# VH-VL binders against p56860, part 1

Every score and structure here is a prediction.

Target 1, 255 residues: p56860
Amino acid sequence: MMTAEVRTPEQGGGPLTTEPRAPRSAPGHADASAPAFGPETDPRDIIRWALAAHPDLLMPSAFNLNGVVLLDLAAQAGYRGEVVFVDTGYHFPETLATRDRLESRYPELTFVTLNAGASPDDGQTPPDLYASDPDACCAARKVDPLQRYLKEQGPSALLNARSRDQASTRADIPFVEEGGARRRVNPLAHWTREQLEAYAAEHDLPVNPLYFDGFLSIGCWPCTRAVKPGEDARAGRWAGKGKTECGLWQGENKL
Positions, changes and structure headers below are counted from each chain's first letter, unless a header gives other numbers; antibody chains aren't numbered by Kabat.
F, E and O are the ipSAE of ESMFold2-Fast, ESMFold2 and OpenDDE, as the mean of both directions, binder to target and target to binder. V2 is 0.75 times the mean of E and O plus 0.25 times the DockQ between their complexes.
Where letters were taken out, [cut] stands.

## First folded at step 1 (VH-VL)

Design b1 (framework fv_barzolvolimab)
Fold by ESMFold2-Fast, scan of step 1:
Structure b1 (fold): chain C 255 residues (1-255), chain A 121 residues (1-121), chain B 107 residues (1-107)
Amino acid sequence: as target 1 above (255 residues)
Amino acid sequence: QVQLVQSGAEVKKPGASVKLSCKASGYTFTSYYINWVRQAPGKGLEWIARINPSSGNTYYNEKFKGRATLTADKSTSTAYMQLSSLRSEDTAVYFCARGDYYDSSGYFDYWGQGTTVTVSS
Amino acid sequence: DIVMTQSPSSLSASVGDRVTITCKASQGISSYVAWYQQKPGKAPKALIYAASSLQSGVPDRFTGSGSGTDFTLTISSLQPEDFADYFCQQYNSYPLTFGGGTKVEIK
């Protein structure tokens, strides 16, 4: 069990805690069928449906543009659940700063940082594993901590910030994915990058500053580069490694 | 005007702990990171850690993880750094410095005056 | 860790001279470089951030340039108050790291 750093909603006030949340005593169940969503559906309507069907909904986020936009829309739609971030020890300082600014802007939400204060030398993972075995590094530092937390919390669904135009591997994602241990809800599946950028600008959302330096998909620094004009947004991830998705969305590691 | 005022000089024996303070004024304490940096006599600057005073969230240089502990008290606008298991190599001037959350998150626009810590027999 | 290499380690100059200090990163750091001035017995003072952006209140004789791995601090016409140590710093990735410093002394 990884320890977690938790910032609770401002209504209660008080200090941060690094204790993990208590496990849910009654795991959520999806007893409502997904409605027909289409290309004109307001993401807030999808989120409201998800909240009604899955009161135990959680939102994992890496605080990329999509994640920041989803967080704002979710807060507007009444989401008051956890925003879950995994500290891999390899995040850019700008990513951690963006998280901290979001925590301040959304005092009504609970922010959970798994493995808070992680460093490249965690005593368990070799410091250069990202170069020699990126799949093992991803599993140990991101996938395993998140899957452990999700197993402990037992949400019946996850709210995800994926959109179809981010990469060829995401072109066919539906609004609601069935199967596995829980539903995955993608309220932004149909939004374009231009729509996301316009929304963030209009609402003065704290976007990771690296986004404006050509880091269209921001992950850990050893596996992220700026993309060139015409490349997929995720082309900067896992450059030279022959992969386009971290293990979070593959096989038994699916969220 | 923005000011960071640090506590006075400390003389400690090897194996002891020291707790330094950094009192902020002239700005919203919870809107900026507080970083800690040290400078040994005749040597360069070395970054230790940072804290977000709003959340209490910390990030440590691996070299100091387990020995340094950062805290912040919002009611007094004061940041603290405790360094344990002191060695002679820890003799240095310790600075606190303010950092922004965005493009300048690691850039330190204002610095405290420094606290001299001497570790001797 | 990203290593920041400053050159020269020291230089002697006269009032009115153009002074150039360089800083090289062991890895690409985009424009995430800051420059600080430190006088004896004092804390460092912020001069430049984002490689080329001047800190408010700093004289415009100080200019920063560069991107990627190679960065330069230039003082176009050295003034008596400019004799000091100068440090570069990367803030692209943790841990934050500083250059070894450059001492600017009176000739």
Scores: ipSAE 0.006, ipTM 0.412, lowest interface PAE 15.7, mean pLDDT 78

Design b10 (framework fv_barzolvolimab)
Fold by ESMFold2-Fast, scan of step 1:
Structure b10 (fold): chain C 255 residues (1-255), chain A 119 residues (1-119), chain B 107 residues (1-107)
Amino acid sequence: as target 1 above (255 residues)
Amino acid sequence: QVQLVQSGAEVKKPGASVKLSCKASGYTFTSYWINWVRQAPGKGLEWIARINPSSGNTYYNEKFKGRATLTADKSTSTAYMQLSSLRSEDTAVYFCAREGDYGGNPDYWGQGTTVTVSS
Amino acid sequence: DIVMTQSPSSLSASVGDRVTITCKASQGISSYVAWYQQKPGKAPKALIYAASSLQSGVPDRFTGSGSGTDFTLTISSLQPEDFADYFCQQYNSYPLTFGGGTKVEIK
């Protein structure tokens, strides 16, 4: 059985539960046409559309700046589904603290932590895999657990916090992506880093403090460094490995 | 609470081998790597190697490859380090330490075992 | 191998003093630094991990900071039990390497 740490809105202040969630019934719905979204579309309108089209919507989150902003907007738009986080065993303590603050701030949401309490060594994945084979490390510790959970739950769509401003590889992402195992919705596709920062400050959102220490993109600690002037925000990921993107959203790892 | 208890002091001649033990309690032994670190008298800390008690997988400092051998016994929650071909410069206090949750940072340490190598 | 250089190698201080110990890595190690306290005849005790995160049970007068190559351990108001040796350690890559240590002595 998959190990998961689950807190329901009724139990936000109580002990975390590691009880696995029951699989969702297979999604059966007529295709809902995505409306035309543009530069002035309120992300909450995109989220409301997604909820109406996909009542089984799930939100994977790594609790980065984008994820924190999306979470607040989604809660305002009426999202009451699961916020799914994968404990890779390599997260900065600041990331886990940010998750805990968010769970306390949004008791109306259900937070699910896959592989809760993971250590750098799970007995199966070599501890130095992040150095020798970062793609395999990402697959084993993040992508595989998330894919297993999503296959078990069977959501017809995911609510993602990706924005075009995050990296050159994301410059042209649409608000709604088709294909693969399920639809992906990117309500923040058109928001800039500056807009996200301003929104988080205005609403006093819990932001990972590492962002103030030169980390523009935060992931697992073995694969994240502070960025240098002139570097892309994701240049701090996979430093020295020639990578800027985890395989979570590509090929057979496409969710 | 977490505790690592190491074997007693050893006195060896040059060329001999020594095998040290480290008994763990207060946590799930197979969930954390065990590091071995030494400290020569009046000197700093030097990392030797680490072992995953669950898999038996080991990673060695190149300086100690071929001389250090790490093993672990799940049934007794005990980690071992054998150091062969002892030299006078191997005289040190040897520590075992549990690796922390974020990797590579020993968070709980054994009390140390003094190994003296003299002719 | 990554070389960790600590300064000073020793310092003398009085109870109530602010003590600062620095650690410099020979190459960028992000925030993968831990700090340890060691008293005579005892094993090291973990104080800080991930450069700035306080180990459970450690008093908040201990603060870690820094990233990249330059790291600092600060004791805001030195207590009698804080006279000890302090070591930094990088865990960005293997082999794990430690600083040479800083001895904090009574003036």
Scores: ipSAE 0.000, ipTM 0.389, lowest interface PAE 18.1, mean pLDDT 77

Design b2 (framework fv_barzolvolimab)
Fold by ESMFold2-Fast, scan of step 1:
Structure b2 (fold): chain C 255 residues (1-255), chain A 118 residues (1-118), chain B 107 residues (1-107)
Amino acid sequence: as target 1 above (255 residues)
Amino acid sequence: QVQLVQSGAEVKKPGASVKLSCKASGYTFTSYYINWVRQAPGKGLEWIARINPSSGNTYYNEKFKGRATLTADKSTSTAYMQLSSLRSEDTAVYFCARSYGDYPFDYWGQGTTVTVSS
Amino acid sequence: DIVMTQSPSSLSASVGDRVTITCKASQGISSYVAWYQQKPGKAPKALIYAASSLQSGVPDRFTGSGSGTDFTLTISSLQPEDFADYFCQQYNSYPLTFGGGTKVEIK
């Protein structure tokens, strides 16, 4: 029993609402075959194809560098769907401030904040699992709320900000992934961290300030540390626990 | 190897200002916050404020806002706290302490005693 | 502000004893609690973060537990170097606040 907070497009920014939304009406469109995308493909062309093939497309975002860049490219390509953020209760204040700046900059988009059913402030909640079981922590605070929302909304595809440059586990991700509950589209699969940084700087995008403090992959604060020179960008997440991915991309929990 | 070394004891008159220093070594100064905490006799520990040395951005406990000013010098890896309009109840040991983002403190300075007396 | 109430204020113990210190938050703070040890004339030393996670280099006789509003620091077999003041801290919300402290003194 989670609640959704929605910031609807308006002239300027509107307040959040906690009223439950009606389920989306799914279009009756058949899946289109993915074209052959390559190293020179403009991410906007991938996004335009995804919108045409999947008018019900949703974009989950944690508002890390990749997510901010994808959001700007998607808005340029005509994306007007939901930007879905999971409020785990453990985000850095800088992450929430970055969300607020993005909501103000993109009034044409609908921002949805999903609140985990159990609050970190709830005295009845069992001891936090991030210290002893990062997989269970990720499932309870991020994976489960997102999966519940996606089941309710039923999008045929997700627009994700993953890139091959982020971690060894992401080195071979395709532009379009099949399998699991829905199609996943990775328009930034072929972009490097340097290209993402250059794009954000050129377009004056609001990047989470912690990124410049060595937090190259920003998650919940209990599971995030600054990376050392030469480490993968995601090495700062689940530090010391031998893990670089939340359960989002594993087996039956794959989004 | 991580060390935070604070400046020496201060004795001040009421109404004066004091500026304390905290010199960091053994780590990348700009990757961690520096917090300031005081320990007053009989009052316990009070968190004053934090600074991000990379950006210069500060966050103050409302109780100290307007009287405390935090700064940091990246070239010397030194954080500073100035406390103005001193009163006798400001008599305390003042500590600097390092934190990784919004995590709690992992390393502390040795403390600086500030005595405010007339 | 979140008030952290620490108990007891003082206790007397012998080497080898099991020592328990409690900390109660005025509102739910999940597991955002740290514990520190302070010896006379010295800076505090971090022991526990996230209610139960041991800081690097801290002996495993120190354990933290609890969630929500009720937290406990336990020393399973008190050693001579453990006679000190102990205090909890919440870092769930600003301003950061500390418990009143517990003095562990030799019997």
Scores: ipSAE 0.000, ipTM 0.412, lowest interface PAE 15.4, mean pLDDT 76

Design b3 (framework fv_barzolvolimab)
Fold by ESMFold2-Fast, scan of step 1:
Structure b3 (fold): chain C 255 residues (1-255), chain A 120 residues (1-120), chain B 107 residues (1-107)
Amino acid sequence: as target 1 above (255 residues)
Amino acid sequence: QVQLVQSGAEVKKPGASVKLSCKASGYTFTDYYINWVRQAPGKGLEWIARINPSSGNTYYNEKFKGRATLTADKSTSTAYMQLSSLRSEDTAVYFCARDTYSSGWYEDYWGQGTTVTVSS
Amino acid sequence: DIVMTQSPSSLSASVGDRVTITCKASQGISSYVAWYQQKPGKAPKALIYAASSLQSGVPDRFTGSGSGTDFTLTISSLQPEDFADYFCQQYNSYPLTFGGGTKVEIK
């Protein structure tokens, strides 16, 4: 089924498939403390505050449900910074298709794709790498490329799509996290999965099709399975390995 | 209903050029890529090229680079492939096929095919 | 180019049989494999994508499996309408490449 839609005669660019040639200028920094956000705060208000406090704000995204909802809200709030995606070489085809649909829908945004040094045809099979060392797989193909890009660009803050409803490890995330290399802003911290699903449906957002097949948290295909009814949304990540986070948000690798 | 309708059969002499069309309907033309694939009589499938109708960006099989040219007309929801310097081995059925967002880059809907015969 | 080696080239079976077709990539291609069915005089029809995902509208007797370099298409209980040619395709790397095809014939 197709929904009727009118396109503009003009169009911007497509997705960026390479890293930026030069690092950005030194980060701007606004003299503003985080206000007291609460359970009734509109995520767009949090995003507007973040933009005012951090004009150099960047948004890393893996284009999961949360990421797609955040992208739409951020565009409405005036976000025009970079949306940074790491092409690990091990993404589901559905994830890459979702990225392409988002790039077409938000021509006002700049999409940056960071390529891992190794490709899917580098002689390493994704299941073998995942099975032998899932931490090394995550670090080499996602964490390291993103950390290097962020060190080079030097943003003073990141706009993240995490919510407290996603996993026990995320139950206490604040709207604004201090410490580490930069500030992290979580405008969707207080939204439930049901609210995210309702928003996406109401606004006809392109959601990764695997979400409807039980892939509530989508990463690289060797490290992701569908969850069973009643399981934690991230239970499908690194099934059988005792790991629920890639390392982007934990320990010394925290962004 | 998604449909791709291709132009009619062509008979050409060696050295000539042919331009095939593929008219899309039942979906937003600029949201999906169009691929061109050929099949020689009694042989398998061979991928020629892909176009993004929104941007006009093209991706070619190196074997056809310089001979195949892909274009798309957004106003008529029609994709085109021109193949130049035709040879007898270019005799084949040429298909256009939509690239689906649900699978990344595989072809989910196909045109009926256009037969191109190259004969002296 | 990634070479997709499909086997067997032809297979004879009866209605109700379980049939398996294999496809081997010359290098690792993750799960970026699709399977197509083609009937005489017609365009190919997508059956499976991402190695194991069933295309909408395709009967569940068709299943795909595999990852890396070795892939299979299985038809659990062959029906009269299933006698056709089948092709695998990798879409991991340019150029996109297809297997040589498998003809499934009536015994």
Scores: ipSAE 0.000, ipTM 0.405, lowest interface PAE 16.4, mean pLDDT 76

Design b4 (framework fv_barzolvolimab)
Fold by ESMFold2-Fast, scan of step 1:
Structure b4 (fold): chain C 255 residues (1-255), chain A 120 residues (1-120), chain B 107 residues (1-107)
Amino acid sequence: as target 1 above (255 residues)
Amino acid sequence: QVQLVQSGAEVKKPGASVKLSCKASGYTFTSYYINWVRQAPGKGLEWIARINPSSGNTYYNEKFKGRATLTADKSTSTAYMQLSSLRSEDTAVYFCARELGYSYGFMDVWGQGTTVTVSS
Amino acid sequence: DIVMTQSPSSLSASVGDRVTITCKASQGISNYVAWYQQKPGKAPKALIYAASSLQSGVPDRFTGSGSGTDFTLTISSLQPEDFADYFCQQYNSYPLTFGGGTKVEIK
């Protein structure tokens, strides 16, 4: 069993509580077929379908622009499952503040923070692990805690905030991904950065302030820089290393 | 050198409260969870609770929930455990111990212990 | 709660002996087991984590093995400083739980 810091709807914006999560025992819906979604499909309709097909649906989030927009749309569509955030020990203070504002704004949702434990300054973890082994850095501080939590909870599907407009490696992601341990649903696959920005502005969503300073994809502070005009949104991640994806969506670490 | 140094022995009456301290040195205090574990005379080890000193967030063993309160002061690198409504069964040595986050529950560095005696 | 049953409760041994201590979990805990040594009047000292990984600074005569529900701590050639109490601990699930301990006494 994974331990987590949890804020439930009944706590009304109070401080986080910490509790273990029991393994899930839910009927499988893995054989439900996806409808034909297209460029005009409302993301809320995709989310409603996902909830009907997968009542045990979970939503991992790093609370970047896409994540914040998805969270709002999911809440509107009736999502009441867990929003799972991994505290890697490397987050910008702005990211943690954004999480706190989202928890206050969406008291109807359950927020789960998984703690990696060790920070960059612990003296036991090399401060340059990112430079020497970016995959190991990502796996130890984000992938492993999330993967363990997902193994213990056993959701049949995940709700992801990925969009085709974020990076060349995401250009052809489908609305529903099959294979691996569970389905992945991408309700925002067809939305552009401009649509996401307009939506966030119209609804006064608490967007991470670093986004407006050019951090279009916000991750761990050692791995993130502001992107330049014309670069992929995730080009600021693992700058200079030729990598645009964390191990969450790759190989055996694929969620 | 990594160390956890605990406060001195306490003698309390039933119904009283006690607050123990655990001062960390030689590492970044906010990077490691601090656990509290007790050992009654001649008995085994019993886990009470843990705190994340960075966030202040805690997790309690159900047996101690409502009686134990963990806090941490980042400015002094000190963790505290308050135990209320003391009973004779609370007579024990109380240890604080650092938890290595990646190994998730492995306690690699321990304080020397604080003896708490509850007697009428 | 996961119950950790440790055996034997005590054993007598001589310097140079091979000593084995066993620990059984009430349910599967994969490899999430630690072992600690405790001398009279002292705090526990970490020996082994993840069932078989030796803590830095601990002599290699200490070995851990096992997975699932059955775990063993072995001391290949007992030294004078090894006479102590030993405890296993699971960290698969909260609350963290310990075995009842094994006292290793001089013969």
Scores: ipSAE 0.000, ipTM 0.398, lowest interface PAE 18.6, mean pLDDT 76

Design b5 (framework fv_barzolvolimab)
Fold by ESMFold2-Fast, scan of step 1:
Parts: structure tokens; C-alpha cells; sequence
Structure b5 (fold): chain C 255 residues (1-255), chain A 121 residues (1-121), chain B 107 residues (1-107)
């Protein structure tokens, strides 16, 4: 089994624990069609629908601006499920600090950090795989751990923080993506960067401080730099690698 | 339940154009991509392009860019592919296939029956 | 383009046999792999997606595995209806590309 660092509401402000995870059986759920959501739909209404249709809903998050905004909206809408983060060993310290602040602000939620305490040299992969083979590095450190966890937990749906204006590959993202073993719900699909920033400011949300240092899109440190005036928001990601998303041209399962 | 029904066989001369249709039912047409894939006699599958019906956004294999044009009619839940400047090597069965947006659904999952296009002089 | 190299190109098997088909990507594609079955004169039918997830309605004798560049499709106990062509496909990067196919024939 994989290990995970977990902070639960039952423990309040108690210390985090790390434990092996056991697979859980898929719970029963309603097979409900999505209603007609539109450009004026409040994300909280989309989340409430998702919770009613999928009581076993999980929220993977990288704690970027979108993720922080979604977390607040979801908590307001009654979400009390797991918030799942993958520790790749390459996160900025600011990203991990943001996670810690969110765990403190939302004691009603369960936070799960997969592969907690990961380091760049884990003894399992080449130390500089991110430079020599970015696709293999992304698969090993982000995609594979999340996929294994989701298969083991078996949620019928995921709550994702993706929005259409994040990248050209996300321009077509629907509010509810069907197919495969589980639905993906994108309550923020129609929100702009400006709306996300305004919401975060008005609600005093703990955002990654690197945004104030010129980072408009934050990922792992080997693939992120500050954006110059006039550059695309994701121009700081995968600099020199020819990628705008971690090997996932259709939009990554990174939120 | 999910059904994609394609138009009938076409016979064309080199240099002509052909327009194929793909009528969807049993799901929300605007929430999925429609992929177009061809298969030449005795050969493998070749991806041509995809369209997202809600936005009209299209993504093309460079090999077909400029010759293939994808459109979709939301009112009739029908996708179209026009292929111009036909050559004998365009002789193939052309499939439409539904695909989702992301990792879990972004593969062609439900396929039409195919339309045979024969290009000969 | 990502090239998907599939092997073997054909194999002969008997009902009850375990059949394994492999697929190698020319570059890392994580787990963005689907497998299809195609019978003569018919459209392809999806069997596996996300490298290892079973498509709804597909018998559990079909399993997929692999990540990165090396992928396998296994049929644990071949049935009469399983004699067909099989294709792998990557959907990690444009253009989407398919393997050359494997014909599974009766021995």
C-alpha cells in the first residue's frame, strides 16, 4: 500500500499522521444527468448538485489560485470530503506553506497528502529525470500516485478546479465531464483569472505568495519561473521544454 | 444507448471533395469531442481531427490541415467532415468517434459504423 | 508524432489460452493509452482506457497494464469471440496515434 499524510476534522488542530491506505469499496450513488449549467451559474450550485449526485466526491488539488478558490466555495456549499494533494518532491516551500495554511483555515475538511515528504532523489527514479525525461517524471511523481489513490478509493466523481481560461487545451472544458469510471466536475470552468483573483482577495484566502513575485502559474520548481510583462500566464511553466502542461495535452488531471 | 450514425458510401474522382456526416444520440452532444479517424484497406487507424461541438473549436493532424474541415450543428446533433483535393490514397473507411475532454475520457470511446470513401479515376 | 510500436503483428491461439500483446511508445506518455478490439467490417470497440481501466461492459478477462513507454494488453482465457484485431492508442499528445495492430487468429 502507499502511505499518506492525513489531517482529519475529528482530530481538530491535532498533529498530522502518516499511515498506509487500504482500498475502499465504491459506494452506491445516483446516476443523475447534469442540469443545464451556464455562464451565470453560481459554482456553489454546481457543487451542491455534484454532492447530491455523488456523496463520495473527492477534490484533488495542487493549491494553485483555482484550487484555493474552489476549496472555499466547496466548503461553503457543504463539501466535507477529502482534499487530495500529491507531494512530488519538487514543490516550492511556498506551495507547502499554502497547504498548511489551508489545513488550518478549513478544519472541517480532511486533507490527504500522497507520498508525503517526497524528495527529488527518492532512490527509485533518476535524480534529474525531470530534466532528461519530463514525461516520465510527471508520470512517476504526479500522475501515477494520484491514479493509484483514486483507483483504491473509488470515488464516483472528482471536483476539479480547472477553468477555461487557464490554457488553450482547457478552452473546451465542460462543467461536467462524463465517461470512464468517474465523473469530473468543473465548477469554475466559466470563471476568469480576474474573477478568481477578486474572490480570493475579498475573502482573504491564503494564496501562494509567489503570485506576488510575478508567478502567474505555479507548478514544481524545475518547471516554473516568473512571467515577464506581456507573456502568457503559463509562459513560466515548462520553460525550454516545449510543454504547457505536464505531458497532458488534453488538460492534466492536475487541478 | 450512445449511437453515432454515419452517412452512406461515397465514390469520388481525384481532386473532388467529400462531406461526411455523423449524427449523435443518447448523450449530451455538446459535452464531448467528435473525433474523425480513417482506416485504409488492410491498414491501421489514422487520426484526422476532432471538434468540440459546444465551442466549434477544432484540432487537426498536421497531415490533414488545410484539406480536412470539421463542423458541427448543435441543433441536429450532427458533426461533419469535409475532405478536399481527394487522392487515391484517401480511399478508406472514415469513422467518427466520441471522446471526452481529459485523461479518463479523452480516447475515442464510442464509434460510428464508418463511411467507405473510394477515390478512383 | 508519437509512434506506437505494437507486437506481435499476428499470433495464433486456442480457446483458453493467455494472450499478451505489447505496445511501446516512442516517448513517455504517462498512462494515456487505450486498447481497442476490431472485428472484420466493424468499427473498433474500446476495451481499456487510461492504460489499465476496463471499459464498461467489457469482460474482466481483458486487462491492461504499463506506464510511461511500455504497455500490455492481456486476455487471460481466450474465448471464441475474442478472435479479432487489437490496437493500442495514445491520447497524450496531438496527433492521436495508434499501434499497427495485432491479429489474433484461431490455431
Amino acid sequence: as target 1 above (255 residues)
Amino acid sequence: QVQLVQSGAEVKKPGASVKLSCKASGYTFTSYYINWVRQAPGKGLEWIARIYPSSGNTYYNEKFKGRATLTADKSTSTAYMQLSSLRSEDTAVYFCARGGYDFWSGYPDYWGQGTTVTVSS
Amino acid sequence: DIVMTQSPSSLSASVGDRVTITCKASQGISSYVAWYQQKPGKAPKALIYAASSLQSGVPDRFTGSGSGTDFTLTISSLQPEDFADYFCQQYNSYPLTFGGGTKVEIK
Scores: ipSAE 0.007, ipTM 0.561, lowest interface PAE 9.5, mean pLDDT 80

Design b6 (framework fv_barzolvolimab)
Fold by ESMFold2-Fast, scan of step 1:
Structure b6 (fold): chain C 255 residues (1-255), chain A 120 residues (1-120), chain B 107 residues (1-107)
Amino acid sequence: as target 1 above (255 residues)
Amino acid sequence: QVQLVQSGAEVKKPGASVKLSCKASGYTFTSYYINWVRQAPGKGLEWIARINPSSGNTYYNEKFKGRATLTADKSTSTAYMQLSSLRSEDTAVYFCARDSEWELLPFDYWGQGTTVTVSS
Amino acid sequence: DIVMTQSPSSLSASVGDRVTITCKASQGISSYVAWYQQKPGKAPKALIYAASSLQSGVPDRFTGSGSGTDFTLTISSLQPEDFADYFCQQYDSYPYTFGGGTKVEIK
């Protein structure tokens, strides 16, 4: 880096900033370092920091337990951005009903439903792809529509509902993940399943009914099964496959 | 600054075992996977296995299952790969590479490589 | 295993040239492709991920495109530091697999 306009201490913040804002479609509109968050940090404080650092923040959600809890906390923290849901064409009816209840409960939020295309007969995705290759179906029906939308919207950061308690692969997720096209913020990284369940009950949040039937991690119906006691919460997804994460985590955006 | 520093070159005889190290710095060691990849002289890249340093959980390429063993020491932020029953075909440069937990990019940072030569 | 077929295996170019490298997967992998640059005696360096996303710190003359089975890496105006080997990689399924590489040499 040869030339960078350095702001002097005398200028201060806010309206005295002379640097032009990056285009909305360009990732990394502004840089802001994350404060030291810890085990006792209120998720709402993390969300408020993220909103101040990233006014273009978006929240992708599959409306699982974590997603529903994050949505409520985000609304309380002043989040008024988009809640982005991908309609894969293969959701359980209970998942779609949960989405509808959330849209009704949070009228102050903008809910965006991305369609993966028509039903399985759209001609773009093979009708039996979900049965023969769940990962490829997830990519075509979920990852690709979300990636296209995020390229168009260009948020500098995403608000994600992941917690360290969900799976061994998530045991050490940071509150703020750097790298790639956009920052990912995990306000619930330090919350346990018990805390999430208690919060949902206390606030009478609509939880997907399948959660109580042993579907601890709910995805598209062809690739989700009930977990056994003691299994990783994500064990019900991609049964018979070696993969614990959807390809969604491998793109510019992370859910 | 993210950095992965690997151990020095090794010369082994056929049938021996070798243990390579990969020391991480500049990030939270337990928040990212460590992958191992090799490259034989004049050839392409071949993925061996990955480890989650936090849990110790591993996933191996079937070709190396039973011969490769991955471990990680959280107290020293160091990942290890042991390869047993060495053959001349195992002569290669072995790389460790960081995998984002989000799997955003499988290998966003790489170690400098360790040359392993297997000869009688 | 998913086979990644990379073309060409080598090419000669001059500074300022447009260089195109292709990679074909043996089955659909959506956008789960990364591209790496490797110089002699060095470790690979990430350039592109998710088929088209530029890695932080990489010059914008590098562009990735494609989806499904056919992927392309383009260098719009080749610079002296770009003479190197280039590899594609799929990360859709284990085991992760790489293309055979393309050597970009000075003409």
Scores: ipSAE 0.000, ipTM 0.417, lowest interface PAE 13.9, mean pLDDT 74

